VHH binders against q9zpq3. Designs and how they scored, part 15

Target 1, 317 residues: q9zpq3
Amino acid sequence: MVTLIVATTADPASINPAAALLAMPGWTAGPILPPDIKSFSNKQTRVIQHDRSIVKEDDLDLRWEEATGEVVDEVIFLSRHTAVSNRPALTVHPIGVLHLKDGESPPQGGKPGWAALPSTRIGPWFRLLKKMAEAHGLVPEFEITLEATHHGPITNKPTMFLEIGSTEEYWKRQDAAQVMALLMWEGLGLGGSEEVGKWKSETGKRKVLLGIGGGHYAPRHMDIALKDDIWVGHLLSGYSLPMEDPTQTKTTPGENYIGGNWRQSIKAAFEATKASFPGGEILAHLDHKSFKGWQKKAITEFLAEESINVGKPNDFT
Key: E = the ipSAE of ESMFold2; O = the ipSAE of ESMFold2 at other seeds; V2 = 0.75 times the mean of E and O plus 0.25 times the DockQ between their complexes.

## First folded at step 3 (VHH)

Design b40 (framework vhh_surovatamig_d1; at its last look DockQ between E and O 0.84; V2 from the best seeds 0.00; counts 0 for: pae E 6.1 > 2)
Fold by ESMFold2-Fast, scan of step 3:
Structure b40 (fold): chain B 317 residues (1-317), chain A 123 residues (1-123)
Amino acid sequence: as target 1 above (317 residues)
Amino acid sequence: EVQLVESGGGLVQPGGSLRLSCAASGFTFSSYEMSWVRQAPGKGLEWVATIYQDGSEKDYVDSVKGRFTISRDNAKKSLYLQMNSLRAEDTAVYYCARVSEDFWSGYYGMDVRGQGTLVTVSS
């Protein structure tokens, strides 16, 4: 089983952390992934470099398996982060396109209604990244944050993105690239330490956060993710939970229906999270500040119908 | 300061053509994916097309595929939308946008910095 790290030469926030990682000991040149993707090997880790959009080069995990015969355990993408604020940030996030309606084109890869298997490492590596960024003097200049589930590419194995943002100046920061390389080096145990965030069959009964509601940066879910021993699955921002106001929709009397794809989004995120954390205890946390009373009622009733347990922040221990 | 200035809109009959332009300033244009988005009267924003930073990859909403062509000139810091076979339903204010992950709650993945240019398709 190998961990596949994906970088693109088109993006300094991608290629610079990859280069910093490859400058560490133990790397050898690996096979070319057809047609022209370079690879490098170290223990159970494989770094591949292409030159296309990071969010549109689909099925790299399956393509690696086809070309090499190695089974891919997980995929980690290195990417720039862009933000309206232009603020510097180091981010970690799961991927999926639950915010688009069926039939809409996904301008940033993936496909509408799809959620990747979330990497088991998201929670543990978010905590490790925060510690490392603080130790290396990047805080408070760089915000260390989660992002809600968004964009592609399409993958078939547990996936996460590691990003440096949010402008050209910050994408090229060598100190940020070095911290990301150190995160991967320590997190994957390449220096001989124990891997961080690997889900084992004996892990069972660990609490896994499924975030429901809130903004893109998941601020209230992030408080839970900072707790030791908490694992993180999908994080559904309010934009992934479109709920049609029943007072604005013309519904038949007695028909208790709230339109929008919010049910499908929750179901897809839950099933993907469950698949990444076999035996885990998945608790949905609602960002109550994101919802009106009728939305909270509908969401909690749907979660009960689907046998998805709800947790308050204090239930995550 | 990031600025995007759209031009080229106007009144055109069904089946006609228009070319929209967007002039960018205040950022490294060649480092960003760029998009065109539109807003029809009484409707919300709709993504139309996106182009990768080097121009190699282009994506379109299905309703304009084969009719519209997005392009860019990084040396001139300009984005273009060639619109052919225009229909009444293409009537909208068209905005040039820089792609950002958290803009519009991540929905379109873009910053809308321009004031827009009106396209009216009517006879």
Scores: ipSAE 0.230, ipTM 0.638, lowest interface PAE 3.6, mean pLDDT 88
Fold by ESMFold2 at other seeds, look of step 4:
Structure b40 (fold): chain B 317 residues (1-317), chain A 123 residues (1-123)
Amino acid sequence: as target 1 above (317 residues)
Amino acid sequence: EVQLVESGGGLVQPGGSLRLSCAASGFTFSSYEMSWVRQAPGKGLEWVATIYQDGSEKDYVDSVKGRFTISRDNAKKSLYLQMNSLRAEDTAVYYCARVSEDFWSGYYGMDVRGQGTLVTVSS
């Protein structure tokens, strides 16, 4: 079982953390994947580099397995974070394209209505990253944050993105790249210490955050994710929960119907989170400020219908 | 102030050609993947094409492959869409967009700011 780390050569926020990690002890050249993708090996970790848009390079886990015979356990992508906010950030997030209907073409990769298996490391590595960034003087300049679930590529194993943002100046920051490399080094146990963020359903806290609502940086869910030992699954912002305004749809007396893909989005995110955390207690946390009354009512009724437990902040203990 | 200004639309017969332009200002143009999106009458936004920051890769929705070409000139901070062999189904308002992870008031994670440019394909 191997951990596959994916970098792109054209993205300084991707290649610089990869280069910083490869400068640490223990790396050797690995196989070259068709057509000419370079790889490097250290213990159970494989780093690969390619030249294409990362969100469109599907099934890299399966393609590694086909080329090498090694089974991939998880995938970690190194990428830039682009933002109109322009604020500097170091981020961690799961992937998925939950807002699109079957048959629509996802310009940011993935597939319609799909949520990848979230990496179990998202919560623990987010907290570790925050500690490392503080210790290395990157805070308060960089915000250390989760991002809501978005984009591809398609993967078949637990996946997360690690990103540096949000402008050219910050994508190139070598001190940020070094902190991301240190995160991977310590988080994967490459220096000999215990790794961080593997799921162990038989010990410790088993509560898993499923975020419902809020903006891209998930501020209400962040309060929960910062608590000790809380696991993090998918985080559905408002854009993953398209809900059609009932005043614009034909209605029949006695029929309650709120159109849009929001039900499928919640169900896909919940099922993917459950699959990544066997035996875990998944608690949906609703960012109430992000919903109108009719939206909130529909969502809470749907969660109850699907037997998805709701968690208030103090339930995450 | 960040601006994206589309131009080059018009009325054209089936089989004709148009070239759309987008003038960008107020941000580092070469740092962003750029896209064209369109909105046909009675429909939502549809992604058309995306081009990498350095122009090295280009992607298209299947319905326009072989007919449309996206390009960019980073020195002029300009994005282009060459549209050949136009069909009635290409009738839409076309928008230039920055690809951005934190902007989701637009479709496909696209930062749409301009008024768009109308392309009408009609006999």
Scores: ipSAE 0.133, ipTM 0.585, lowest interface PAE 5.9, mean pLDDT 87
Fold by ESMFold2, look of step 4:
Structure b40 (fold): chain B 317 residues (1-317), chain A 123 residues (1-123)
Amino acid sequence: as target 1 above (317 residues)
Amino acid sequence: EVQLVESGGGLVQPGGSLRLSCAASGFTFSSYEMSWVRQAPGKGLEWVATIYQDGSEKDYVDSVKGRFTISRDNAKKSLYLQMNSLRAEDTAVYYCARVSEDFWSGYYGMDVRGQGTLVTVSS
């Protein structure tokens, strides 16, 4: 199993956690990938550093395989979190571009209507990160949170982003970078302990959260993600669920037709989540307060039509 | 309070040129990627171009590549769009935006706050 960690050299929220990780034992220099991407190896982990926008360098997993012959099994990106709020944060999230229609060009990479395979580590590493941030005195200054599915780059293997935010002052914080490095060190088992967040084909407590609705920081789904043993797939905020108000679009003949690409968004996110969690029980958790009645009815009916089970908070035990 | 003020639009013939400006205030301008977004009459917002914090990387929607140039001056907290070889299809209200992950204003990831500047391309 090969884990590819991607950093960019120009971003302190990216390169500083990578450097902190590389300062720990066991790293050796790896090949230089075209054009001039440095790499480092430790056990099954590979770190690459490139000098371009992290969200726009597509297919780094396949490009690693082409350059080295090694198949990448998962990708972890180290990046900045940017926000108009002045909120320090450490974040974990899956990627995809579900707010754009086919033919639109995504400014933050990816491709329209696409959801990457979510890393199985998102839930477990979110909880581990929260514990580590607390133990290292970063809470309450930093909020430890998931983010809803967004942006690129295009990847072909299970993927997540680990981010430090949300302003230049906090992107540079070395204590945050050290906690992110410790998360990766322990999470990947590089120090010899059992790694965290690897999916196991077992019966029992294998429920997987598919978040439907809410804001960017997934506040209602966070209640679920903090529960023990819960796996996290895609988290679709309202911006990933474009629904055209039927009172504004009654020009379409027929019954209660709800326009917008929200069906495609849910389907793409569900299928990607399903692919990352073979044998898992995927439960859609709706942020009910984020939907008008007509939206909730349409979403609930669509989930039933697609045989996607809905979970209430107590169903995630 | 964050402000983005667009200017430089006007009426121009096909093949003509315009230079748009955006004056930024109320935030650390150099910390953000900046974009131009446009809205054609009766249409939604469409992304046009983005420039990295230090100006080193630029990206454009295919329909304007080779004709438009985005630039920034971090000392003046200003963003620019040089538009050459204008076509009727470029007619729109142009807005500048901060690239941001926690903001939605009709186009995810783009913090659009100004009134925009109208560009009309007609014979």
Scores: ipSAE 0.085, ipTM 0.557, lowest interface PAE 6.1, mean pLDDT 87
ESMFold2 (binder alone), look of step 4: mean pLDDT 84; pTM 0.859

Design b41 (framework vhh_surovatamig_d1)
Fold by ESMFold2-Fast, scan of step 3:
Structure b41 (fold): chain B 317 residues (1-317), chain A 123 residues (1-123)
Amino acid sequence: as target 1 above (317 residues)
Amino acid sequence: EVQLVESGGGLVQPGGSLRLSCAASGFTFSSYEMSWVRQAPGKGLEWVATIWYDGSEKDYVDSVKGRFTISRDNAKKSLYLQMNSLRAEDTAVYYCARVSEDILTGYYGMDVRGQGTLVTVSS
């Protein structure tokens, strides 16, 4: 029953939040994972530190369980964020590789068609991060945002990424590292407070956002995620929902069939979200501005066929 | 060149009606979802209504449901907003907007917006 926090020494946006967290009280040296992964323990939290790519070091949850006999409940990854805009950001996101076809090599880890179990903490910690960043004077310099589901590593437990972006200057910001450490410290209850974002049988409000469409930073879905008591599952941007225009297909017998792996992407994301939120009320929110009418009609019909309920923004209350 | 040109705004008394029009040019109008957005004096942009590329699906902000009707004519490349039972709170500059997604930057929004047409609801 432990939470793994994964850091890599190769990335200042990873190792600096980890170091800030480890400088807080209560840590002791833990076992070394084969081959040479250092670990540190505090209550039910384990920080592990390697020197490789964060997005390609697969199955750390399984390797921890095999080496220690402890059951892993979740994995939190600390990473840099890069963007062509070069804008500073603090981000939270679920992982998966739904935009690649079978046989394509994922350049940033994972495997084609795969969606990890999303951490139940994504929505609650996104809101907490925004408050902490504001309290510590990082806003408006740092944009506090979600990211759509993307990249690896492969993991078999609920997981999320916490990132500092988007350039080398910002990856090294110690004030950002301190805010991320404080998020983990308060979020995991390491100082003795109640944990934030734990999914329990007694959870009174159980609406879970499944985002369909929109850009990488999920702007319309993020407005919903900022509402109190909303939980967040997978967020599928347009690149994860390839839909072939039926007027452009060359197969006449399939003129009403919309090709692309969009159905498989939605179903994989839904099943993974459902598995992370047992008993939750999963509502699919379509970013209506990202789709043409024929796409929205097809998606809505498919959601109905799969018994996936659709919610408008006002339904998330 | 992509252009959106709004018309039909003006001064109207409470309870009155106006019909806004938007003429589109420079792109395949029938391939895009279109929206009306508004900005009241001293306030931010507010989404009002959206219509699918073929006119089959329509959405509205709650405050205008039952009073406003969005429609389009793809042959004429025109978007319309029929506004009935107008209230002082409807006073705003109304913009016709085309929406696209920029997945590289992670933001989506209005990639083209017109100059707007002013609607003033007063005595």
Scores: ipSAE 0.000, ipTM 0.136, lowest interface PAE 12.8, mean pLDDT 85

Design b42 (framework vhh_surovatamig_d1)
Fold by ESMFold2-Fast, scan of step 3:
Structure b42 (fold): chain B 317 residues (1-317), chain A 123 residues (1-123)
Amino acid sequence: as target 1 above (317 residues)
Amino acid sequence: EVQLVESGGGLVQPGGSLRLSCAASGFTFSDYEMSWVRQAPGKGLEWVATIYTGGGSTDYVDSVKGRFTISRDNAKKSLYLQMNSLRAEDTAVYYCARVSEDYGSGYYGMDVRGQGTLVTVSS
């Protein structure tokens, strides 16, 4: 099984961390995949470099398997992050497109209603990234944060994004690129240490966070993700949970129906999270600040119907 | 100050061609993916095409594939949309947009848009 790290030459926040990683010892040139995707090998890690959009180059995991015969275990993408705040940040996030309805265009890759298998490394590497950024003098200049589930590309194996943001000057920061390279080097055990964040079926009952509600940066879910031994699955921001006010959409007086695709979003995120963490204890955490009483009631009832356990912050131990 | 200024819109007959231009300033143009988005009368915004940094890679909405070509000139800090075989359904205000990954920052993940240029396709 191999770990694919995907970089694009089109993005300095992508190619610079990849170049820093490739400058470390043990790399050899690998096969070139059509239409001119370069690769490099080190132990069970493969770095691939293309020149296209990071969010629209679909099925690189399957394309690697078809071309090489190697089985892909996971995919890690290197990318820039942009934000209207222009605040510098280093981020980690799962991918998926749950905010769009069937038939709507996915402008940043993926497909409507889809949630990728989330990387098991998200929680452990988020904590490691925070420690490394602090140790290397990037904090408090760079905010170290999670992002809610968003965009593509389409993948078939557990996936995460590692990003440097949020402006042109920060995308080109070599100290940030070096910290991302060190995160991958230590996290994948390339220097001979044990890997960080690898899930094994024999791991026992570990708590896995499924975040429900909140803003794009998942501030209240992030507090839970900072706890030791907590694993992180999908994080559903409010934009992925459209809930129609029943007082405005009620068609019959006796019905308590809440429209919108929020049920489908929760179900897709839960199933993908469960698939990435076999044997794990999936606990849904609701960002209560994001919901009105009728929304909390509806979500809690739906979670119970689907046998999805709900946890408060203190239940994550 | 980040600015995008579109030009080239106008009235054109069905089957005709039109070339839109967008002049960018206030940022490193070559570092950003760029898109064209449009808004037809009485409709919401629709993404039309994106051109990526490096390699010349492009994506299009299905309704314009084979008819429209997006291109860029990084030295001139300019974005273009060549529109061929125009149809009445292509009538819209066309916006040049800088691509952003922040889903909260605007429609189609765009953090900056220009003022738009009107394209009217009618006989």
Scores: ipSAE 0.013, ipTM 0.286, lowest interface PAE 7.8, mean pLDDT 86

Design b43 (framework vhh_surovatamig_d1)
Fold by ESMFold2-Fast, scan of step 3:
Structure b43 (fold): chain B 317 residues (1-317), chain A 123 residues (1-123)
Amino acid sequence: as target 1 above (317 residues)
Amino acid sequence: EVQLVESGGGLVQPGGSLRLSCAASGFTFSSYDMSWVRQAPGKGLEWVATIYSSGSTTDYVDSVKGRFTISRDNAKKSLYLQMNSLRAEDTAVYYCARVSEDIWSGYYGMDVRGQGTLVTVSS
């Protein structure tokens, strides 16, 4: 089984970390994935480089399997992060498109109602990234943060994005690119160390965070993710949980239905998280600041109906 | 242009008090939730407190709850952190941060911060 790292030459925040990683020992040229995607091999890791949009090249994992006969275990994408704030950041996030409004097309790839299998490495690598960024003098200049589940591309194996933001100046920072390369090098054990964040049958502490509500950077969920031994699944920002106020919707008399796709979003995120963490103890953490009383009641009741356990921060180790 | 400028840091003895201020410009302050975050020497960034756009809802990290109070004045476009019963462990650079909604830019959460103000709690 192989870890597929995807980079695009169109994005300096993608190609520069990839180039820094490829400058480390042990890489050899691999096969060309048709029609024109270059690859490089090191142990059980494969780096592929294309020239198109990182969020719209679907099914690269399956395409690799078809072309090479190798089984893909996970996919890691290298990408720019953009923010109107223009503040520098290094980010880690799961992907999926659970936030689309009725009738919207996915402008950043994926498809409505879809959530990728989240990478098991998200929580452990977020903590490792924070330590590495601090050790290499990037903090406090760069914020080290999670992002809630968003965008594509479509993948079939556990997936995460590693990003450098938020402007052209920061996308080109070589010190940031080096830290991301070191994260991948150490995290994947390419230098001979133990891999970080691999889910195994012998994994001793197995609490998995499913984030419900909050902002895009998941600040209250991020506090839990900073705790040792906590694993991270999907993080559903408020924008992925549209809930229609039953007092203000056109509803049938005697019917107390809360519209919006919030149930579908929670269920899709939970099932994808469960599939990535077989045998894991999934605890949903609600960002209570995001919800009115009727919303919290409805979400809590739905979680109980789906047998999804709810945890407060203290329940995470 | 969006700017956040912190002030009010300084030296204080354990058990003392300080009030931090943050002046916001370049955006509609009253439309955004605001946070204070800090970074202790040799450590990572830690979220301290958030206040929602209306001013009615606040949240704090457990270690400062009951000691710190976050507040805002939307007319003056200012954010405050009243710090009481200060401890050596509160020594850090404190940053004012904006929370915003923009899912396509990744601009949703603590994504704009100022240059920081140093708070040293020492005897």
Scores: ipSAE 0.006, ipTM 0.138, lowest interface PAE 10.0, mean pLDDT 85

Design b44 (framework vhh_surovatamig_d1)
Fold by ESMFold2-Fast, scan of step 3:
Structure b44 (fold): chain B 317 residues (1-317), chain A 123 residues (1-123)
Amino acid sequence: as target 1 above (317 residues)
Amino acid sequence: EVQLVESGGGLVQPGGSLRLSCAASGFTFSRYEMSWVRQAPGKGLEWVATIYTGGGSTDYVDSVKGRFTISRDNAKKSLYLQMNSLRAEDTAVYYCARVSEDFWSGYYGMDVRGQGTLVTVSS
């Protein structure tokens, strides 16, 4: 089984960490993935480089399997992060477009109502990234943060994004690129150390965070993700949980249904998380500060109906 | 047509207060995180504050923490910025912005921005 690392030459925050990783020992040129995607090989890791949008090149995992006969275990994407705040950041996130309805065009790839299988490495690598960034003098200049589930591309195997932000100046930072390369080098055990964040059958009954509500950077969920031995699945920001106020919507008389895509979003995120963590104990954590009373009640009732267990911060141990 | 219309700007003395309002139309306001961003004379756009969909969670640039309060009313499709203890450095055109669904990262990105309202802090 192989780990695919995907980079695009169109993005300095993508190609520079890839170049730093490829400058480390043990790499050999691999096959060209048709029509023109270059690849490099080291042990069970494959780096592929294209020149297109990172969020719109769908099914690279299946395309690699078809072209090479190798089974893909996971996909890691290298990308820029943008924010109007212009704050420098190093980020980790799962992907999906749960905020879109059927029939809506996905501007940043993926498809409406879809959530990728989240990488099992998200939580463990977030903690490792924070440690490495601190060790290399990037903190407090760079904020080390999670991001909620968003954008594509479409993948079929567990997926994560690693990003450098938030402006062109920071996308080109070589010290940030080097830290991302070290994260991948150590995380994948390419230097001979133990891999970090691989879900093993003996891991079994470990706790997996499903984040519900909060902002894009998942600040209250992030406090849980910083705890040792906690795994991270999908993180649903408020924009993925549209809930229509029943007092303001035109409803059928006698119907107390809360409209919006929020039930579908929670269910899709839960099922994808469950699929990535077989045997894991998935606990939903609600960012209570993000919800009104009627929203909290509706979400909690829906979670109970779906047999999704709710956890408070102290339940994650 | 998606629109954001700001109001409430004006001339104020240092230490004074202003309340900015933003009226949204043409989209499901409650679905989107909303931000205030500003542009000082001769400077680029600077993010000021974000409020999440339910109104309970907020985030601010360090220079305005404790002085500014962002709030929203989803039923009225309105966004607000209460500005207290104003400083000369707060002089800028203030824009209401919808957090972008189209950027590589949507956190502080914007796809819709209003025309702006001018805030001048001067004696």
Scores: ipSAE 0.005, ipTM 0.303, lowest interface PAE 10.0, mean pLDDT 86

Design b45 (framework vhh_surovatamig_d1)
Fold by ESMFold2-Fast, scan of step 3:
Structure b45 (fold): chain B 317 residues (1-317), chain A 123 residues (1-123)
Amino acid sequence: as target 1 above (317 residues)
Amino acid sequence: EVQLVESGGGLVQPGGSLRLSCAASGFTFSNYYMSWVRQAPGKGLEWVATIYTGGGETDYVDSVKGRFTISRDNAKKSLYLQMNSLRAEDTAVYYCARVSEDILTGYYGMDVRGQGTLVTVSS
């Protein structure tokens, strides 16, 4: 099975980490993904070099399998991060589009109500990235952070995004690109070390974080993700949990109905997380600062109905 | 249909205070993160502050931390920015903005912005 790393020449935050990785030992020219997407091979890792935006390039994993006959185990995307805060950041996140309803067109890929299988590496690589960024003098200039589940493309295998942000100046930083390359080099064991973040179902009990609520950068979920041996699944920010206040609309169909797609979002995120972590103990963590009493009650009751266990920070050990 | 209307801008002397308001209509206000963004003369848009759906979590740009306070009233569908200890550098058009899933993601951002309200800090 192969790990597919996706880079694009259209994005300096993508192509520069890829170029830095490809400058390390052991790479050879690989097969062309039709019609003309170049690839490079090193052990069980494949880097593809696209020339367009990657968030709408659906099914690259299946397209690779069809073209080469190799089975794809996981997909890692290299991308820029843009934030209205303009803060420099190195980020890791799962993908999916859970805010949009059926019939709405997602502007940055994916499809309404869909969540990808989250990469098992998200938690372990987030911790490794933080250590590497600190060791290479990028902190405190660069914030090292998770992001909540968002955008596409559609994939069929466990997926994560690695990003450099948040402005053009920072997308082009070569020291950030080197740290991202080192993360992939060490994380995938390309230098001969053991891989980081590979899920083994025969390993003893492992806790998997399912984040419910909070801001896009998942600040309270991040505190849990920084703990050793914790794995990270989907992280649902408030924009993926639209909950209509039943007291604000007198004409709402049915009494005591809490509208919005929040139930569907939680269920989709939970099912995708469970599929990536067979045998894992999935605990939902609620960012209580983002919820009113009626929202907490409704979410907690729904989690119980779906047999999704809730954990406090101290339960993640 | 979806609208954000800012008010409360004006001329203030350095060290003064102003409170900006934003009235939202046409959407379920309580479901969205809300932000204040500003544009100083001759400069690009600068993010100032974000408040999360329940109002319990806030973020600020470092230059206004401790001086500005963002707040919201979901029942009134209103967003506020209390600005204290105003400086000449705070002179800008201030915009109320609805946060879509893209505001902090690299692919999404503000999907609705108001017309803005001018704040001038000068003697």
Scores: ipSAE 0.006, ipTM 0.309, lowest interface PAE 10.1, mean pLDDT 86

